Miniprotein binders against a7ua95r516to809. Designs and how they scored, part 4

Target 1, 294 residues: a7ua95r516to809
Amino acid sequence: ASLSLLSISDLVPDLQFIFFWMSNAIEILYFIQQKSPAYMQTIELMDDKAGSKESLLSATISANEEAMTILEEVIMYTFQQCVYYITKTLYVVLPGLLDCNPFGTEPSSEQCRRAAGVCVCAVCVMPEAVRRVVSVFQTTSDLLQQYQVHSEIQSQMFAYLFFFTNVSLFNQLIDKGPARGWFQRSRVLQIQASVKILLDWAKGAGHNHLAQKFFAKFCSTVTILASPPQQLSQMSWKALCAEHPSLKPVQLHRILTQYQLMAELGPLPIWQPSSEDEAYIYRTVDLLESFENH

## First folded at step 6 (miniprotein)

Design aa6
Fold by ESMFold2, look of step 8:
Structure aa6 (fold): chain B 294 residues (1-294), chain A 83 residues (1-83)
Amino acid sequence: as target 1 above (294 residues)
Amino acid sequence: DPKEVVEELLREAERLLEEARKALEEGDFERAILKALQAIIQIARAMLEAEKYGTDPEVREKLLEILKKAVEILMRAEEELKK
């Protein structure tokens, strides 16, 4: 049995347990922060019979502090576990997005086949590979709403999931693209269309700003590769850096090199790196992105 | 060994929960708050410890039930104390 086939639906029971704890830990932490001044004051104003007030006050101070500490640990742990489970499913489904063809999809379900001439069925026109990625994001969104997880934490969750998606897709494209033929123009256009579907989901789900921020590197890469040669050949290195600030010099250089090969262009003087960037275009240690972000 | 640690934490959380329930019924709302907080601390520790090594569904159900009861007592005691 291989964990590489684990779907998001298989993990829902574990995610439900984790989200329950995360949501309750947040609620209790807020309760203590909001209510503790009042109940501590009530204890201080009690009649002190047999010295029990001072012992109760001391113990309650300690309990408040210890509870807040452990609940913060619960929140951190549950967030990390959610991310861990969800990204494991993402890395299984993300590679297919680079190989699918969104342009040639025929109606694939019996319902869509019967209705193909009379209505549009978005589910039947979405490539299966894109649908699998969307399913991970949608299931995550549904669970966060079900357990009423605080909006700020929901945003942090999707920020990380989009970051992870961007790093995974970018690294695979850069590392495997030459061998897989992913830099061929027809393939780049297919990838661009598939990513558009994913970005449309993010916009409809209320995460447009996060997607724009965290997909920037991969989207910049695809945008450059999809550009017509007549258009791209007129843009200098400096102009490309300004338009695509998410790309490091070594990354932009690699992308332009692959573009030259596929467009059958010779060396272009306007793509020569600036003097500031010249030292960095050969730093292969900076070519691929880390999944950690400090 | 890890299962023994979780069982000890669960027993302590249950003991504290019962003390909180008794304090609430006696109208000692200040002590009910303290004991409910202490139960929450121990059940949170139990959850974190249990999850390190994989947790049986039965243990997960117990963790959920104790937490729910402790939170209910905490909030009810605070509400009564405001009266």
Scores: ipSAE 0.762, ipTM 0.943, lowest interface PAE 0.5, mean pLDDT 85
Fold by ESMFold2, fold request of step 9:
Structure aa6 (fold): chain B 294 residues (1-294), chain A 83 residues (1-83)
Amino acid sequence: as target 1 above (294 residues)
Amino acid sequence: DPKEVVEELLREAERLLEEARKALEEGDFERAILKALQAIIQIARAMLEAEKYGTDPEVREKLLEILKKAVEILMRAEEELKK
């Protein structure tokens, strides 16, 4: 394990080794499942001239079973290692998503201004921070395709990577957001745009359903924070809980508290938690998400 | 130590691979399948054991080459057996 590595490109040799083993283990396991009835039948029908037929048949039965067992262990191990290497890289690059500006800068070049006519070429570009995250996802996708890893395994991989991304971004926002100014409206709109770039990548890569499912908590958070004050202040606590079921009461309470502070809507609570939720809005043990699929 | 276990598993896998190759060459496709499966078992065990403690790139390359050869023999032998 190279626990100190940060860049996905530094991990490509390790990932190539892992994916080679994963894809071959899956292929061999499938081969045994599909082909062994036929070749076992052939052995059973052999002419027993050398007196070895019964031994060969028994040994081949044992080999089939032992091979399937060890190959399942290989698949489990390689999946876990792949997840470990990739998420270690994601952990390092994801916080930058919260600080970047996807709307970019205004290029004042003459060509951009003339081509646009009605607008200057203040072109929305992919910020380096977003590019780094997309690069991790894209490199992973390319390697999975290169090694022809089964589509169900690819889906499981991206389900976990999106889950990890969601938890990491949510925890960083909740934990560091006040100190970093990430709850300011202009920053929230930038974050929302950056997340859209990731969701667009996931859609183009065929993982739209997984991204919608596993980014839900972070997307709900950003949606609430991006809402205009007049619109959000008209929604009850109960309505917000119904609209955003991925958020625990303590999480929704924290988000709304930060929203009210940043929108300067005064100190009086706008959103009154239900009686049953009141018991949970201060459960700080539930504030940050675990990587254990809560 | 762990390196001794990996070296023994590699040695066993290489022996089984050679037996599989010889069986394939002799037209004994049933035995080639058995020996290729046995090589795959041992090389998979070698990989899992080696990776527990961090694996040298040279060992990783050897693991890959042995697996590739064993899989080629397995699939070739099964294909010939169907004929």
Scores: ipSAE 0.776, ipTM 0.948, lowest interface PAE 0.5, mean pLDDT 85
Fold by OpenDDE base, look of step 8:
Structure aa6 (fold): chain B 294 residues (1-294), chain A 83 residues (1-83)
Amino acid sequence: as target 1 above (294 residues)
Amino acid sequence: DPKEVVEELLREAERLLEEARKALEEGDFERAILKALQAIIQIARAMLEAEKYGTDPEVREKLLEILKKAVEILMRAEEELKK
């Protein structure tokens, strides 16, 4: 019940605190690493007043080592907390993306309507379900930039968020798709259009390579399902495996089986798995993606 | 009590910050750096401890304030050592 009401906006104060610490901890850690040799040398060059120099040097070495250790713990903790909070909000909004009709007249966002003008920005013209997902990523991007978080940490965070999003959408589509009619061509085209909007946002945000990499499995699934029967029925199992290398044999087999049922196609010998893949198509444990493999 | 531990760490951090400030004013920049680093350690420990047991906005604000002071002393002392 309480999770369904959680918006990314409600978490902004907590995220601001976490991002502040993450950014500062990285900066202080870098400072210690870069500057410690110079001020240690300064201590070493000081006049030895009755052993005070040695005690100061020893204490400073100890403080540097301890500071670096605790700052690394802060960086790890803050990164994990950011991912935890952001993925919770994604978990709530991602199901709406699969049910979204981007071709319908959905009303513009309530937030942009409260600003006294029709905003025609790319985000404001998005379907509400897509906008909610994009808003999570945009808020994350804005906070990372606001606190000047190191680019490598930004890339790692978006990599994980895209991974999480792909796993979530893929698993929902495979598990619930047949029952919800998401394998119907008209619905698939809606999903494809919605995902394209998200990918276009990621491209505009500078994360094109990461998005292409981590959404590959979901995009491949949608591409197969969006294919006309006349086209897909001409493709062999081997050709489909080669064109969609992100899909495991069990996943591809499941998609094709459900496609066949939906399109009322008879058995297609051309889609029969190779002798090499035949053992793998029954590995149901590999059908859904795991969140732990990242 | 986790709250008591956080309060103790904050008190120690504030003590260390005052020592760092005094050292900076006296031109003992090496000691200022040491004391600022020691303060940062205590502040970071306080943050991690506070977050384990829940979110107190007042504690968070205090932690950010004293962290800023520690970093300012650290940066100033380092700049003076380069001269």
Scores: ipSAE 0.775, ipTM 0.937, lowest interface PAE 0.5, mean pLDDT 91
Fold by ESMFold2, fold request of step 9:
Structure aa6 (fold): chain B 294 residues (1-294), chain A 83 residues (1-83)
Amino acid sequence: as target 1 above (294 residues)
Amino acid sequence: DPKEVVEELLREAERLLEEARKALEEGDFERAILKALQAIIQIARAMLEAEKYGTDPEVREKLLEILKKAVEILMRAEEELKK
């Protein structure tokens, strides 16, 4: 059942219309590219007794060009619309991942079967907040397959959705984490477990490489925060940068600062930034990620 | 203004679709290809305009009907032309 106007289920009719157009635009564009040389040559070889061959040929050249141009616009626009609808839904459900406790005691296998009609084990045992995010990804995947959208476009869609998810979670953690208590170690371990469930879904859906690439910043953040003090205090700034290349210096510095506060750990000489990085740890303009740097 | 633009584009697409259908029935496959392509152009423009500002479900249904028919004519005409 639908729960709110921002539920992915409420958006399915709009997404069906958009995916229908996206898939057909791709198919027609491909058809023109592959068949136009042949049918244009057939027109050129027509018997011109009626004298209308040249106007037909000219008009068909123009129509091919116009059709390919507008269909490329349709593909771009429908992709943007899909992203718009889906990310608005993700925006609503993603914060719950930072607040939920994935260490529940009773999985609901019977309700899992009723809810989906087909039992998927990753869905059967997950907390509601995680289930809401997975539901968005799963519904998107199902629609893309239903409309037989080309696999390259499906990959681009999920690349963007994972990018959006990473940026949203990272920015919320950095910006709101101190006030919400999300840097407490027990909380970080809960967040890490919730993200693992998402990564398992992505792997099972055939998007492991995209998830590894586009979740890297958030996963690195959580990995650092979840590290025991004895282990983390033995890693130099240089080693941390090398192990976590997705983190900008200002981001790594902020994460380590929050870690020091929560672990009641004073400044460590081994965490002093390199000379190159010292100027960058104060660039607060680079702290949060932009949704437009895809 | 957006509603008027969509209505005009739909009207144009329907006219072109009918011309494509007639050309196909008459065995004028070269003209059927042209008219089907022209219908696809206009219906794609109609869809892009309609989606910018929100779309009546009846308009969405018409967009879908015209596109399906135009694509069918295009593909049939190309198949016949190869014979």
Scores: ipSAE 0.757, ipTM 0.943, lowest interface PAE 0.5, mean pLDDT 85
Fold by OpenDDE base, fold request of step 9:
Structure aa6 (fold): chain B 294 residues (1-294), chain A 83 residues (1-83)
Amino acid sequence: as target 1 above (294 residues)
Amino acid sequence: DPKEVVEELLREAERLLEEARKALEEGDFERAILKALQAIIQIARAMLEAEKYGTDPEVREKLLEILKKAVEILMRAEEELKK
């Protein structure tokens, strides 16, 4: 299927299968870990009818060990597959978030899938591009809850998805932003509003801490770009480094350089990197984020 | 043939589930747990093997069905051992 046509709804049957296995594998693994001592003791207390006890005990130990091993493999596999499918969907919808105008009056013609009538829920009033991104996360959340996937696995899933989203949005903004006009004041404010909607959703879904942590780099970038020229031009390099510790020196330098060009400020000595950072601002290999660091 | 391997694993799982069910009916709960776990191992192997070679909805449905049966036997046997 062309990546452009892939919706999260199309993946629901696959995700349901994956989450069913993930949940059950975790539950069975937990059962073995918690209940194994008790039923082993019951076997040990059984009357020894002609070595049947020893054979049963040995077979049960072996079955427990093998079951735990294969279930761990299933959990790993299902986690990876879940991430794979969801990130593919995110890859398709995330660019729309940067191009979205959240202040547009276009009536969301799309009825809330949850309501038989006109829904005025927070998701239904979202711009379509934001709604599509939120829908991926919401569907993931709903499925994880529906299948009662262990909370730790849910947290790891959202941590990775937020990480992926941050890397994707940050890299697109840094790489393509100047050429696409995403560094223009009006566009930056639109991006800021769109990201706020996503962060508000994450907060409402109980993932506020994870969202704040993993979106820090993208949020810092947007915050700097959204700052008025009069305010930002008064901030030193050192002050900006201190306020935005998630940004590498090369990243901050690139953002400020592009901001300066877009705002027509000319050279600002106050933004000159420190002597300590001067060697790092030219490390272009560190400019874009890697997907491998998670 | 990967399909044949999956089918063999499923047949073995079904055999083990029948043994587990019989053990449960006989009140041999320890044996029921053992056989259910052995079935789960085969079902999990079948799942991983099936997914390596593609997505077959019929195989997926069968895997889910027999996994549910295995879990049900396992849970019932465990509940009876607590008594």
Scores: ipSAE 0.797, ipTM 0.945, lowest interface PAE 0.5, mean pLDDT 90

Design aa6
Fold by ESMFold2, fold request of step 9:
Structure aa6 (fold): chain B 294 residues (1-294), chain A 83 residues (1-83)
Amino acid sequence: as target 1 above (294 residues)
Amino acid sequence: DPKEVVEELLREAERLLEEARKALEEGDFERAILKALQAIIQIARAMLEAEKYGTDPEVREKLLEILKKAVEILMRAEEELKK
């Protein structure tokens, strides 16, 4: 795939093809499951003309089975292809969320003024980086609705997309955050605001439960980093683990270490890991999340 | 040659679709159901095979058209059979 195929706009024709096949495969599979007892019975009750009834019955049984088998393969393939194309697009646009300023920029303010009185504050508030991510989610949602994909499949799709988004943002924050200055409090507050816009989109789209579930690790990370030093320094390791169960010990330890550096705090005895967790805080293999854990 | 495999599957699907259409026209709804199902099987195989190696938009349009027609015949034949 070329890098141009990673844009959601360039992928709409591909996604339309895929969703058409997914929706029709589901519909045909359901049709066969619901209607074949009746039409098979009708064939069994036919007058046996020229001895063709038995051949027709046998062929139709075979065709039902073959159709259901191939349509299940189509459904699996089309779901995988949707996920593949959409997550490739998300991978390209997600890093911008960590660098953007949702509180306003001179370019956004200038663009609002240049709109010659057609400026809408909602348009001026959503920075370009956030808009690109929302566009991927919204385009996906619009296509799923257009092709009348079953609501359970739509939920599975967004569960995976939110999982992917969480892993991508978390890994980039942990891995690149020190070099990029993303642990500075002003940047964390900007990141928190950008994520809030995504969560608001998910709520308005009817996916609030999925977003709350699958963004938990990244949201916990940002919540800790955004906490005032006075508040956070009073929470023990055990209390932080209980408040943020989505974070592994090595992850919580890394987050607190970065917090100490940026807040210019020395080591705090209250943040010493429990005896249970001490063996786990240096397990570097557990620091970054796998994209395969879904 | 992957294109030859897809073209053969498309030709077979089109043949089965025409047989389904004729059966429907003649009032042989049981055979129309069979032939429509067989067309759906072949066109689904064609889609899966074509997509392994990337598919021209022209081929994709043909795949969609044949599927739509086969599904329409299937559902019309079943509806007539219920009568």
Scores: ipSAE 0.773, ipTM 0.949, lowest interface PAE 0.5, mean pLDDT 85
Fold by OpenDDE base, look of step 6:
Structure aa6 (fold): chain B 294 residues (1-294), chain A 83 residues (1-83)
Amino acid sequence: as target 1 above (294 residues)
Amino acid sequence: DPKEVVEELLREAERLLEEARKALEEGDFERAILKALQAIIQIARAMLEAEKYGTDPEVREKLLEILKKAVEILMRAEEELKK
């Protein structure tokens, strides 16, 4: 099937199996860790019937160690598979978020039309492109809750998904933005509104802190680009660095250079990098974000 | 053949589950726990092996069924040891 046709709904059966194993493996691992000392002690207190006790104890120790090891492998495998499937779906739908016009009258989702007429729920009023992205995250959240996956694993999952989303959106905006017209003020305002809807969803889902942390770079970029020329031209390089600490000097310099070109501004001495940052603005290797550092 | 390996692991898991069930019925809760853990190991191996070579819904269903049985025996045996 072409990657373009892959929906999160098509992956639900596979994800259900994976989440079931993830949850159960965690629970069994936790059980072994907590209960092993007690039943080992019970074996130790048994009457020694002709070496049967020592054999049982040794076998139980071995089985515990092996079970813990294989369950950890299952947890790692299932986590990686979940991330793999979900990120594939995100990869397909994320580009649509940058091209989305959230101010347009898009028809409400077919699903909500069938049940209650005009559904005015937050998801039903979302632009289709935003709804597709939110649907991936919502489906993930629903599955994690359905299978009662440990809260720490849920947090790690969303941390990675937000990280991936931020890197993907940031890199696309920096690399393709000028050619696609995403640096134009009208387009930037559309992107800003779309991202706000996503952040509002994350807040409603209880992931506000994670969203703010992991979307910081993309949000900073959009905030700078959304700024009126009259306002942004009054901000020094040092002030912009301080206000947007998530951006590397090379990234900020690239954004400002592209902004200057788009807004037809002449050279602005106030945006000149400091002597300390001057060496860093040429580190093109640091321009795009890497997926490896998570 | 990966399928044969999975089938062998499942047969071993089912054997161990029967031993665990028997031990539970006999009131040998320590042995029941041991055999249930051994079954879980085989089921987990079967799962990991099955997933390497594609998705068989019947195998997945079987794995889930026997995992539930293993966990049930494990929990019952542990509860009885607390009494």
Scores: ipSAE 0.781, ipTM 0.940, lowest interface PAE 0.5, mean pLDDT 91
Fold by OpenDDE base, fold request of step 9:
Structure aa6 (fold): chain B 294 residues (1-294), chain A 83 residues (1-83)
Amino acid sequence: as target 1 above (294 residues)
Amino acid sequence: DPKEVVEELLREAERLLEEARKALEEGDFERAILKALQAIIQIARAMLEAEKYGTDPEVREKLLEILKKAVEILMRAEEELKK
């Protein structure tokens, strides 16, 4: 099947299997860690029937150690597979978020249309491209809750997914944005509104801090691009660096240069990098974010 | 053959589960826990091995079924040891 047709719903059976194993492996691992001392003591207190006790104790110790090791491997594997499946789906749907018009009259979701006509629920008024992204995160959340996966693992999962989403959106915006008109003020405002919907979802799901942290770079970029020329042209390089610390000098310089071109502004001396940053603005290797830095 | 390895691990797991169940029925809860843990090890190995070579829905279903049985035995045996 072409990657373009992959829905998160198509992956649910695979994810259910993986989340089942993840949850159970964590639970069994916890059981061994917490209960092992107690039942080993019970074995030690048993009447010594001719060497059977020592053999049972030794076998139990060995089984505990081996079980813990293999369960840790299962947890790592299942985490990796979840990330793989979910990020594969995100990779397909995220570009649509940048082209989405949240202010347009998009028809209600297919699910609500099938039931009662025009639905005005928060999901139905959401643009289709945004709904697809939110659906990936919501499905992930629902499955994690359904299988009662440990909260720490849930947090790690969402941290990575938000990281991946930020890197993907940021890189696409920086690389393709000028050519696709995503730096135009009207388009930027659409992108800003779409990201707000995603952030509002993350807040409602209990992941507000993670979302704010991991989307900082993309949000900073969108904020700069959404700024009126009259306002942004009054901000110095140093002020912009201070307000947007998540952006590297090369990234800020690229954003401002493309903004200048889009807004048909002449060179602005106030945006000239500091002497300290001058060497860094030419580090094109640092322009795009890496997926490996998490 | 990876499939043969998975099948062997599953057979061993089922054998261990039967021993665990028998131990539980006999009131040998310490042995039931041991055999359930040994079964879980084989089931986990079978899962990891099966997933390396592709997704077989029948194997997945079997793995889930026998894992549930192993966990149930483990939990029941532990509950009885607390009494």
Scores: ipSAE 0.795, ipTM 0.944, lowest interface PAE 0.5, mean pLDDT 90

Design aa7
Fold by OpenDDE base, look of step 6:
Structure aa7 (fold): chain B 294 residues (1-294), chain A 83 residues (1-83)
Amino acid sequence: as target 1 above (294 residues)
Amino acid sequence: DPKEEVEELLREAERLLEEARKALEEGDFERAILEALQAIIEIARAMLKALKYGTDPEVWEKLLEILRKAAEILKRAEEELKK
């Protein structure tokens, strides 16, 4: 099947199965971790009274460690599989977010039309492209809650998904943005509005801090590009670096150079990098974000 | 065959579970804990292989049943050791 036809709904049965086993493995691991100190101490005290049972305690310690290790492997494997499937669906729907016009009259979702007429819920008023992205995250959230997955694992999953989304959107914007007209002010404002809807969803879902942290680079890029020329031309390189610390010097320089070309601004001495940053501006290897460092 | 390996691990887990149950009934709570942990190890290995390579629905049901029973024995034995 072409990746383009894969919806998150098609993966729900597989994800449910994986989440079920992940949750069971976490529950058993947590039980062993919480109970192991108590029963080990008790066995030790009993062996000390009986004189010669060092072998049983040692065997129990070894079995406990092995059980924890293999359960952690199950959890890690199931986590990786979930992330793999979810990120595949994100990969398909994320490009649509950059081309989305959120100010257009898109028809409400078919599901809400059937139940109550014109549903004015936050999801029903979302542009289709934004709704597709939100649906991936919402489905993930619903599954994590359904299987009562430990909160730490939920946070790790959303952290990675937001990281992946930020890297994907940022790299696409930097690489393809000039050619696709995404650096044009009207298009940037559309992107900014679409990202705001996504961030508002993340806030409503209880992931505001994670979203703010992991979307910082993409949001900074969009904020700079959305800035009026009159305002941005008054900001020094140093001020922009300070306001957007998530951007590397090479990234900021690329954004400003493309902004200058798009806005037909002459060379702006105020945007000239500092002598300290000048060495880093030419590190093109650092221009795009890597998926490996998470 | 990964399927055969899962079934072998399942059989070993069932054996260990039965030993753990006997130990619990005999009041040998230390042995019950050890054998329950060993059963969990074999089940977890079976789960990992089954997740990677697939298995029959009936095998998944058995894996879950044995896992639950092993956890129950572990819990009971731990509670009895505290008395």
Scores: ipSAE 0.778, ipTM 0.942, lowest interface PAE 0.5, mean pLDDT 90
Fold by ESMFold2, look of step 7:
Structure aa7 (fold): chain B 294 residues (1-294), chain A 83 residues (1-83)
Amino acid sequence: as target 1 above (294 residues)
Amino acid sequence: DPKEEVEELLREAERLLEEARKALEEGDFERAILEALQAIIEIARAMLKALKYGTDPEVWEKLLEILRKAAEILKRAEEELKK
């Protein structure tokens, strides 16, 4: 339960305990929700019990409402605890994705390149940095399945984990990218490949729609940075805003400025913000994303 | 004292569980539902406090026992009421 726990494997006993109690609460809540209309109706229509129908009905209405409320509180608290522990693990492993080279010269990497037509090599040669992140997601998925957690709760959990991942990666790229050389084209292609491995995992795990939704900002950033200069320099600011609506004007402006520098397209700005957006391109307070945004 | 509060909620849940069991045995399935729900309320409150503040392993074992028994009574009473 302490912040000193940096590995998902170290957290599994705590997560198992929390998921166990969450799952028990969910099971009872689901039963009450499904069966309450029927047994409430039966009590309401009852005339057989001597003089206690109205007292019994009133008490049962109150108890039913109260039980669902407290069970929902247990579920919410346990959900928040799971997310807290899991995101502490993600916080530690996510930065490695930006430094990772998925195209390494390892023997398995070279063998996959020589095979040319083998479409499964990305899974076989997953870089360690990507594997660490996937391990967090996979362990979470395995635990949710093991304890039979309701599918809507599983979706909500992965929605938050993908949101957290997107914010963390985007902020680090924008903030540290110039100093770390992450805007160089070869580096961007490496980052793009690493993210594709994560997206492929999410698709195989049944979370493709959530990943597409919640990784949009980071993926848009990498897509722009990976674009060929001839193609990107011919797109207007308006077209880029329309193609990448997840990016705020200050964010798009920063990305394009770094792109122009690293692609060596000269010092004269190529992309001119619209009049509407010009007021916003220097709002530094809007550059980084909040982890509290929903 | 959070530990004492968990144990008070547990004792109340035990009392309600016994009343629910008696109602089920007597064929009063509507009252068994009510009293099982009331036991579930108390045990869920105890669980929430135990999750937030901690408690003894023996108390966790008792919490689980009562939760499972109350849920079983609720299910059995609901099934009998359909008949």
Scores: ipSAE 0.786, ipTM 0.956, lowest interface PAE 0.5, mean pLDDT 85

